# VH-VL binders against Large ribosomal subunit protein uL10m (mRpL10), part 4

Target 1, 224 residues: Large ribosomal subunit protein uL10m (mRpL10), of Drosophila melanogaster (Fruit fly) (q9vpl3)
Amino acid sequence: RGKINIQRPKAPHYERARVVAVTQPKYPELPKAKSCFKTRAERTQQQQENPYNEIIAREVRNWLDHSRLVAFFHLSSITADDIFRVRVQLHKQNLHLKSYGSKIIEQAVKNTRYEAIVPLFHSNHCIVFSPDPEKTAALLRIVRRVPQMVLLGGIVEETMLSRNQLVAYAQMPGLHAVQAQLVQTLSQAPGHLIQQLQAHQNSFVQVLDVHAKNQMNEETPKST

## First folded at step 3 (VH-VL)

Design p28 (from i3 with light chain S32E; framework fv_imvotamab_arm2)
Fold by ESMFold2-Fast, scan of step 3:
Structure p28 (fold): chain C 224 residues (1-224), chain A 118 residues (1-118), chain B 112 residues (1-112)
Amino acid sequence: as target 1 above (224 residues)
Amino acid sequence: EVQLVQSGAEVKKPGESLKISCKGSGYSFTNYWIGWVRQMPGKGLEWMGIIYPSDSYTRYSPSFQGQVTISADKSITTAYLQWSSLKASDTAMYYCARLGYDSSLDYWGQGTLVTVSS
Amino acid sequence: DIVMTQTPLSSPVTLGQPASISCRSSQSLVHEDGDTYLSWLQQRPGQPPRLLIYEISNRFSGVPDRFSGSGAGTDFTLKISRVEAEDVGVYYCMQATEYPWTFGGGTKVEIK
């Protein structure tokens, strides 16, 4: 009965006929030689020009631009049934759980104010979006019971917050006045905050991965 | 609850234009792709194309490229499928559907029957 | 285009007995991202299609557990463990790994 969300959707390629129509003149090469070998650099270049990734990146950018709350999580191994139950519970609170490949995330945030989040997605990950930042407390209550999801940080009202700052935000009463003060405080040192997030991301993720693995090694039933 | 409501049945003559609609509710309309699927009488399903309502980006099946136009109006959470000139071979049931997990079509409209005859 | 072939075309089954539908693709449905974009749809007479299974084996919301999906690569199966009267209809497999997206020809499940 819950909501089904798009997860790593297959975006279409550009229409070949229309792409060709806007390029003039064109020099066709036919046929391709069988002995032609593409170097690693050439293969990488072709991958970077994939229209599929660009189209999905547009979707991710739209979620980022229209969500007042974005939370980033490390995601350990989880069954399809378990993640579906989490999605349903989150959706009831207007929280939208999505997962995208690291290259898609990088493409979406490249040359934007959100570029600093890219290192958070080096390993398995997921993102929760919401138009309502007051749902941060509900989000943290729900994921507290999901050991496979570990909070890394987030964005509130287009302001990047560390894990501790996001937890503090969730505990604040009278969010309208307090949130304005938080934004003002952060705006006095925005470069320092972003640098802190970048500097400690990898080490923190590694520590969380080890902790999550150790926790899962000990049999801990979710129904307890 | 997620719901897609399509416009009513149409009876047209060859050469006439037609625009049918699919109104979404119960979810963030701009954040989900909408697909169109044709089912000819007594036959199976054929994918026609998709649209991303946030920026109106469209992609068509080669069989339908140039035959139809897909559009969307996010201010009224509605997607459209349009023909400039109908043919008798366009007689079919047309469905709209939302794209969910792994590009699956998770919620479907009730369908719009289009009949084109002389 | 990826061609999706379903067998059988028609599956008459006795109430309470199992039914199995096969779907074969002309090429692998495993995408470079590791996902397999195969889903199963049910269409009851006079009704729109309904999603049953996505990504091979994951049941959609509200779908009874008597429905299960399995398979990998190019060979996929939808199984109904104990067919009920409400299960009468046409079942379609669908791939979204490559454009254009394509459906199987359908398998009609009916009661004998």
Scores: ipSAE 0.000, ipTM 0.443, lowest interface PAE 14.4, mean pLDDT 76

Design p29 (from i3 with light chain D33E; framework fv_imvotamab_arm2)
Fold by ESMFold2-Fast, scan of step 3:
Structure p29 (fold): chain C 224 residues (1-224), chain A 118 residues (1-118), chain B 112 residues (1-112)
Amino acid sequence: as target 1 above (224 residues)
Amino acid sequence: EVQLVQSGAEVKKPGESLKISCKGSGYSFTNYWIGWVRQMPGKGLEWMGIIYPSDSYTRYSPSFQGQVTISADKSITTAYLQWSSLKASDTAMYYCARLGYDSSLDYWGQGTLVTVSS
Amino acid sequence: DIVMTQTPLSSPVTLGQPASISCRSSQSLVHSEGDTYLSWLQQRPGQPPRLLIYEISNRFSGVPDRFSGSGAGTDFTLKISRVEAEDVGVYYCMQATEYPWTFGGGTKVEIK
């Protein structure tokens, strides 16, 4: 209870979250989702199984179809304990972290409006799903404290957004403002959006390359 | 109504295998972690481990790593706790519990009593 | 591991009188995002545990308002303002801030 008043006290946040979680549409049963820290070898072996891949791809399509918020991340090396911590924090906000191989993602989104996301998954990656787009701010607050996870972009209300657009969306004050921004975003050419997403991915790769080269150079002793 | 219903009491001999179950209903099973907690006779609660049913991701307490296996079957909304070879020291009440969105164990099963004696 | 220490071990109390249970953690329970994952559980004789309080001070659904939680950092308290007969049982604090998750040793509340 928040305050003493003559009206019925507002329900605790936890009570509302529980009701929403219980009453939200049931997602179809999903095949085993892979953790973001799975090795490339483990991922490659799974991709080799064609019948299994199609089953997983169908379930990824189902997650995309039933989620009003989808966020894409590049994932650097992270410990099992750290990713467990992040999963718990995300779960508290009805945010579901999943990892899939790039071939499975490609199979899932081919011939769909989301085919443009495939280039985002050529490196180590993970995806966060939620039925609640209002949780975008909570997602970004949590991920801000996880340097190993780098936001690449997302999908909100079936609209593809760049990293910067998703950050802006998280800061929107109300529903009518969100709708206005979605109309504005939808007016952009799809080619321009994919170019922006590819540019962000390429910029991130360039930053990593420069950082790696700087680390190699720092290993070299410097005389005064 | 959220409910976790566990399998019935078990009486086993040392060296036997055992798999006990925890069936969830009244909520989206795949979206909530399920934890397992042990209570030795007359003792307190011990966290054993947890599973996220959507992808079967598991985390174990160090004292239970390698001692038990936690798994889940989404098609029948059931989580499992399994021993390959039981010991007398495994005699205890075992509880399953759901991890709520507030990071608390909010709903608990009725418990499964496991008795291991020669 | 974070060690959770509960005091007292037992608390005999007269019906209608208040009861207070303390829980101390070996290190701060404040998570990196600022939340404190400290909960209180009640276990009545022969029954499974039941969640009473989550995140220090929030009552779970169906929990009477005579139960309250308080504290910060490493020191936490569960209070029962007026103990009823049905409050007999063992009370546990639990932390979920750091892996592995750990419970306090328990406090037995009994009627004198």
Scores: ipSAE 0.007, ipTM 0.505, lowest interface PAE 9.0, mean pLDDT 77

Design p3 (from i3 with heavy chain T30K; framework fv_imvotamab_arm2)
Fold by ESMFold2-Fast, scan of step 3:
Structure p3 (fold): chain C 224 residues (1-224), chain A 118 residues (1-118), chain B 112 residues (1-112)
Amino acid sequence: as target 1 above (224 residues)
Amino acid sequence: EVQLVQSGAEVKKPGESLKISCKGSGYSFKNYWIGWVRQMPGKGLEWMGIIYPSDSYTRYSPSFQGQVTISADKSITTAYLQWSSLKASDTAMYYCARLGYDSSLDYWGQGTLVTVSS
Amino acid sequence: DIVMTQTPLSSPVTLGQPASISCRSSQSLVHSDGDTYLSWLQQRPGQPPRLLIYEISNRFSGVPDRFSGSGAGTDFTLKISRVEAEDVGVYYCMQATEYPWTFGGGTKVEIK
């Protein structure tokens, strides 16, 4: 019977970048890689950009343009079941978790006010969008229970905010006018803010990379 | 709730034009791809193509390229499948479906039966 | 195009017994990103298809836990642990690893 579980919301689709990947043209396998030069097929692939990336890039631009709240996260290893549960909780609050490849993000924000954020997406990441900035407190409450998601910063009412500034914004729930004023007070020159967001991301990514390498060195191969 | 509602059954003669619709509701229509799938009487499913409503970008299966046109109007949350000139071989049930997790078709319309006979 | 072959064409099963459906692809469904874009659909008589499982083994929302998917590479299986009356219908596998996206021929599940 399909009536059981009817009250549970459906999670939004998050893997649009994979649609682009599956539409991508395949290139033949070339065994002659010993020349220390890129093969003709590899060079041709680099020259012939996938035109379908532009479609997903338009989706990203629309999300950025229509969202009054955008939050950027570093995403550590997480199970499909765990991320699905988080997505369901977020969707209940009109918060939409999206994940896009760095190349698609770059295409989306190129020649826009958001171009400076491209370096934030050179590592594992996800983005949460919402038309409602009052949901910032709910977002942080949900994500506090998910150690694999680390807040890097975001955009509120078209203003770039660092992690600490977003936390401060969330501390004033229910005072929308005061929250808007706080955003204006906390905001800094775009270059300085982006540098702060980059520094936090780079430091965290470096720590994770060292940890991952240590984990790899300790793991013994499973032998028959 | 997420719903895709398709237009009613059509009975046409060969050579006639036809446009059928698929109206989405309960989700952000412009941000989800819509696919079209054909099921000929007593046969299986065939993927026809897909559209992204926000910019009307389309991609067709090679077997359907030039046979049909897929379009969408995001202002009324509706996708369309159209023929300039129908053939008897176009007789089939046509489904629209939303693209969900990992390129899966997660929510489906009820179908539009198209019958082409002389 | 990737050809998807389903076996059997029909599966008569006694109510409460298990049913198993096989899907074989003409080439590997492992994408260059490491993921496998294989899903399973159910079509009950007179109804549109319904998503059961995506990416080999993940149950879609509202799908009973008696449905399970498994497999890798080119060989995939959909299993129903205890077939119920409402499970009668045609089941399809679908690949989205390579354009054009393709479906299996379908397996009809019937109660004997």
Scores: ipSAE 0.000, ipTM 0.427, lowest interface PAE 16.4, mean pLDDT 75

Design p30 (from i3 with light chain G34S; framework fv_imvotamab_arm2)
Fold by ESMFold2-Fast, scan of step 3:
Structure p30 (fold): chain C 224 residues (1-224), chain A 118 residues (1-118), chain B 112 residues (1-112)
Amino acid sequence: as target 1 above (224 residues)
Amino acid sequence: EVQLVQSGAEVKKPGESLKISCKGSGYSFTNYWIGWVRQMPGKGLEWMGIIYPSDSYTRYSPSFQGQVTISADKSITTAYLQWSSLKASDTAMYYCARLGYDSSLDYWGQGTLVTVSS
Amino acid sequence: DIVMTQTPLSSPVTLGQPASISCRSSQSLVHSDSDTYLSWLQQRPGQPPRLLIYEISNRFSGVPDRFSGSGAGTDFTLKISRVEAEDVGVYYCMQATEYPWTFGGGTKVEIK
């Protein structure tokens, strides 16, 4: 299977992009003294890109508001085949792996209660969504075997949790009432939570840098 | 708790205009599409169209394009279905429903019965 | 338009026994994004529809585990492992893979 296409829209959103492209205004005059200018095709392409981004941002907002479990991951280099296998395994547990560009994430959460997550998406990332917070334990079991995916934090029952708080939540008995109480107990003041999520990402980036340098310095016999 | 509450039953004559409502509560109204579904007496379900309340973007079923207008007012978390001129064939139960995962209609209003008779 | 065909049209079942409903589409419901936009709805007498299953086999919140969905491509099944009195109603499959979105004709589940 090919590389994950994070810009692929679902059917309803895809149709809007096409309709906007087809109905674009025609015959704009270019008031330029020079001959160098964008072609009609180039202008049409730019207009198509803007509606597409807005449509995907709406999808992201829908996923965030609909899901009772959202987990954020840093994603290091992984093959298309490997990520596809992980996606299939997660899907069997009603866990939906999505990848979106950072600009789309920012657009989706701007001026919403989820705006605090934006700093998590400045590097390679992916998000797992589920309507069922009971699946947190299953999620962590699956991801434990995928070293390229590093948990940064998440949202459970509308409450933002750090990595360690999500791990604690996953270890609880499988009762909704008990899980809701745990989420409330693990909750911290909003200012402290965002700092914890950012700290985890920064720590991970530092670890990746050290690991990359260590791999570079590993024994590599000359082949020439 | 997610709820969609629809306006009450209507009895109209052919040629009259009508606007029925669907008020959402218990969730972020602007972040979910709202769909409209028709059920004629003793018949199954027909999808009419959807609206995204944040910017009022709409998509209609070809069978309903030009027959009805779907709109929304996000300031009062309400979606609307409107006819400029009713016909006897518009007699049906009309449901609004929220769009959830994979374009599934996850929460539904109680329905608005519209009866058009002379 | 994609045509959704449900069988049977009516299913009288004995309380506590299993029930099975089939849904067949006129063309594949696999979207180009590899997702299958097939859901199942339940409508009890005098009530609005209720979502049971989305994307073939995923139970919606609050739906009892006696309901299960399966299938692929053009052939889908909804199963109720032990029918209870509250399960009486009409069941619909729905596709949202292509516009316009379409519903099956419905299957009426009754206690015999």
Scores: ipSAE 0.000, ipTM 0.443, lowest interface PAE 14.8, mean pLDDT 76

Design p31 (from i3 with light chain D35N; framework fv_imvotamab_arm2)
Fold by ESMFold2-Fast, scan of step 3:
Structure p31 (fold): chain C 224 residues (1-224), chain A 118 residues (1-118), chain B 112 residues (1-112)
Amino acid sequence: as target 1 above (224 residues)
Amino acid sequence: EVQLVQSGAEVKKPGESLKISCKGSGYSFTNYWIGWVRQMPGKGLEWMGIIYPSDSYTRYSPSFQGQVTISADKSITTAYLQWSSLKASDTAMYYCARLGYDSSLDYWGQGTLVTVSS
Amino acid sequence: DIVMTQTPLSSPVTLGQPASISCRSSQSLVHSDGNTYLSWLQQRPGQPPRLLIYEISNRFSGVPDRFSGSGAGTDFTLKISRVEAEDVGVYYCMQATEYPWTFGGGTKVEIK
């Protein structure tokens, strides 16, 4: 008995569907449109299989496979000396700062749960990797002193987290059971994460100092 | 500004139930843990437990497990501490506090005095 | 549970003079991430606690520079370089390295 008729959209009754199929002339989708989609997909596939890009994409996949903590940052203009000093500080905590082109990131995460993060990397970016998720607090303390790096979000234990969720995770160091529960509970659909991170990234592109303040304000409710 | 506002003082008899509140404002309520701390008259601070409001995940101090219930209603940015049956030994000042970015209790409510006497 | 022991129990001090409070933990507060989650709280008479210092030595927003924290491992110190009248109250150390979070027993600072 169907108590919730709308819950499962009903297919047309067999006889009705059959009559429509027989009496209505069925034109295939425009061959040129389908051909264009296939040709474009084939062209894209050929470019993705560039040997140089595949070699670097394998490096990215290796970092993703061996890292229990991945954090995404928008990176503004920064001097070579300053970025070197940041790398040294991060390395002392087993945190590894990497930067890759958007096409390489796209190729690395293609057909994975993380494919939806690609739009985050269409502007200046960098990624921090670590095998140790307990280093999240140390990471956030270090980058607080680097206004050119703005946290967009991350992946902890294969779970995508927004900026605020990653900050919340950092607040509970040494509580393995609580941290594991938090990661499971705070997981979001890729669409939601991308919407939040893209909106934040777009606002950040305009004024870096204002963005830093807006990031603080996101932790403060606007409506009452 | 970040603010935690607690409900007013309560005077109860042993065996009565009670639920006190802690309303957060000026920050993203669902993204910060809220802890509860007890201070008995003339004594120091005791950690009771913590809640993550986004999913209402709670973790208690072993000495308070089964003695109280911590809950939250994110739609009204409020955390709660409740007793099913109060005892005279529950007489104390109760504080809520936000667990900050650096794992510190950075902002505190003004406190709710609970007096339980026959 | 980590036990936090504070000394002294009370510290009468003359205005303008320094005060020093010690906190000792029953085991190391160094977390596996390399951080030490030791904080100091001030409670003025009739008021809720207020965060003064987090992660051993970092002053919280609005906290005067006469307050400083130091220490490592199991031994920590809070110093007030020049005690003012508004510094009267009870001071607590707190650890958040291991759950459950635990507080020191408190040190009462009062003016002679």
Scores: ipSAE 0.000, ipTM 0.424, lowest interface PAE 12.9, mean pLDDT 77

Design p32 (from i3 with light chain D35E; framework fv_imvotamab_arm2)
Fold by ESMFold2-Fast, scan of step 3:
Structure p32 (fold): chain C 224 residues (1-224), chain A 118 residues (1-118), chain B 112 residues (1-112)
Amino acid sequence: as target 1 above (224 residues)
Amino acid sequence: EVQLVQSGAEVKKPGESLKISCKGSGYSFTNYWIGWVRQMPGKGLEWMGIIYPSDSYTRYSPSFQGQVTISADKSITTAYLQWSSLKASDTAMYYCARLGYDSSLDYWGQGTLVTVSS
Amino acid sequence: DIVMTQTPLSSPVTLGQPASISCRSSQSLVHSDGETYLSWLQQRPGQPPRLLIYEISNRFSGVPDRFSGSGAGTDFTLKISRVEAEDVGVYYCMQATEYPWTFGGGTKVEIK
C-alpha cells in the first residue's frame, strides 16, 4: 500500500530497536513475587511475548519514570519528512518525540500507576517526554503549528492532567506558586484519566479560569 | 570548543567486518543528531544516514539501508558506523558530522579512510 | 530523489576577483514549514568539508563576509566577492528539505 504508517515509518524499523537495546543502560529486574505461579491467561500472554516488544517496553517505562513532563497526542496522517522536522524543533527545547505501538504501551504500563493511559493509544498516537516541565509552553507553541498533532492530555510532576488542564498550566509561565496550586487543584485519580480527557471543555475551562483568576488577583509573587 | 574525533584509517579485505567511531566533545552529545557522509576517491559527497544519540533513533539513505548500521553509545559520547561484510566498493573516506539547530551539518570530523582490497 | 546540479564544474579565478557558483534543484526546496533547507559547504584539498552558509543566506560562525548566499525555490547562488588564496577548494550545495538528503556534484574553485 502506498500509505505511510507513522507508528512504524519505512525506516528505521527493527534497526532502531536493535541500536536502542545496545546503547541503553541495563535496568534492574523488577522485584520477584513470592510465588512463581502463573494463571493460564498469564502463561498464554508470556508465550506470545516478543523479545523486541519487551526491550521497547523497558524503554517506555524508563522514559515515563524519568520525565517530569509527558504529553500525549493523537497523530493524524503526516509525512515522515514533516514529523522529522517537528522532532528536530522539539529537540532544541529538550522535548523528545516518540511513537510506540499500542501493545508495547500496554506492556510498558501494565501493573503501574500509568495503566489508565492505555485507552488513549487505541488510535494513531505519539508521546513527547521532557525532564523539564517548564517546557510545556514551548511544546504547545511548537505543536500549534502542526495540525496533525492533537493534544489529548499529559502528566506533569506525576500528576495526570487533561488537555485543558495542561493548556492552563502552560498559560501561567513565571508564576511558580500559581502553577503549583493549579497542579494540586487539577490532580486526577489515575483510573479516571479517560473520563477527565473526554469531559466537556466548558466545565474544565470554567474551573481553571476561576481558580487561575482568583490566584492572580490574590498573589503577586514572581517565579523563575 | 565543539569537536568530532574519528578513529584511524582501516585496511580490510572483502568479507571482513568493520566498526569505525566518531567521538563528540565540547557540546551536549545527546541533544544533537550525528550524520555519516561517504566520499569515494575523487568523487563528491553522499549522505548515508543520521542518528539521534539520546534515543538511538536512526534514519538511513535508501542507498545505504541494509548496507551499514549506525549506532551510538551516549555514556562515552561516541557514534559508530558498522559493516557486517565489506566490499571493494566500500573503499572511501567516511565523515561524521553534527546536525546543528539550523538543520545543517555544522561541525565535521577529520574523516576515516577505509580501504578494502584483496 | 532531489537532484542538485551545480555550475560551473570548475571556476578558475584571478586573486581579488569575484566568483559565482550556481546550484539548481530538480524540485522546490521549500519545506512544508515554509523554510528552505539549503546549505553551502567548502572542502579544501585534503581537509574535511566546512559549513559556509545555511538556510540559503546565513553565514556560519567564523565565515568571512566576502561569502554570500542567495536564491529561492530551485535556483541558488554562492558568491565570493574577492577571492583569496585560501578559498581554493571544492564547493558543494546540499539540500535537507526531503529524504534522502542530497549534495550537488561540486564546483572546483582554483587560482589562474
Scores: ipSAE 0.000, ipTM 0.421, lowest interface PAE 15.9, mean pLDDT 76

Design p33 (from i3 with light chain E55K; framework fv_imvotamab_arm2)
Fold by ESMFold2-Fast, scan of step 3:
Structure p33 (fold): chain C 224 residues (1-224), chain A 118 residues (1-118), chain B 112 residues (1-112)
Amino acid sequence: as target 1 above (224 residues)
Amino acid sequence: EVQLVQSGAEVKKPGESLKISCKGSGYSFTNYWIGWVRQMPGKGLEWMGIIYPSDSYTRYSPSFQGQVTISADKSITTAYLQWSSLKASDTAMYYCARLGYDSSLDYWGQGTLVTVSS
Amino acid sequence: DIVMTQTPLSSPVTLGQPASISCRSSQSLVHSDGDTYLSWLQQRPGQPPRLLIYKISNRFSGVPDRFSGSGAGTDFTLKISRVEAEDVGVYYCMQATEYPWTFGGGTKVEIK
């Protein structure tokens, strides 16, 4: 007893194909399944017509609960060919890139231990899931070459980590026991973590000139 | 034991529709890309396209874009290759294959022979 | 598209003798992640292809050590040190560095 139950399977029934078919936007050659980002119009249309929001929210919750590595990214505009190359590179390392609407994320994490991640999803985003936390270093090496993807934070071994804490964790990828101790050491009180995540959102805004170009209306992450 | 089992041989006439299948077992179906490869009689291998079953993300070879549709149903661990209207030039052996982590086609189905004749 | 050229087209070999197959790509197969996604496949008569070698030189599970791969950049070689009767078939190189993925034209190995 107290042993990790590796017999507990992840839910295999994903209904995104049906959701995509029902809420498909009228834009040719831009299927939702081929891109990590969604426009505001596509997101709004999906919410108005999607009968499966609760099912998708439950699947997101299952992925969060059953993945030992979860990384959260802001995603700038990226071509279908470029995101395909990134998905292939990630897949080689057992890293699974997924995109969900902000309202679905909010539904999935509301009243759970993951509720603190909601502020990360006010803009275009994607999530990378993996059962293997040793892949954190591989993930960061791949994403370092993709300027459109900006790391916001993540969850490793059930512990929420800021961007800098994930980078620190990735620097010691060879020793699992040492990494587990490091995750515990890097873990901070929820209030402190929220402050760090807000600081990273501010740093992210400095890197991307997104607000000025797309007239985004966002809550101030931190008062100036 | 990883296995990919394909549907049986098909004999069709030009203009008919067809959907062939590839059922995966012995591994986590949603975690591996499935590719489709064509082999014309007496010829070499041609890449057609791939699908990631977890989110049905597809990518086609330019030579096959618009000629076929690749899909998957992860609830029954099955990938599909479909034609809306067959041509005699579609006569070939069709293979499905799993993409391993090193971008290798590591496990292959037994093949589905499709014959299109008048 | 990357074009993969195999030589020879046909290789008649005496049992127990070595065989060598060359594969040349129209451009470098080094991926942006530093790896080279070049694999070799064997297709025996009437059977589906079978993976032999991945990432230039790594033998796949169950593949005999008489098979070896080598090369870099644009030039790659598959060697069979001592050809056996069951090695009869067509061999293909494949690149997965750039989409669309492409195959060589094939090399037929048969016993004299």
Scores: ipSAE 0.006, ipTM 0.472, lowest interface PAE 12.6, mean pLDDT 76

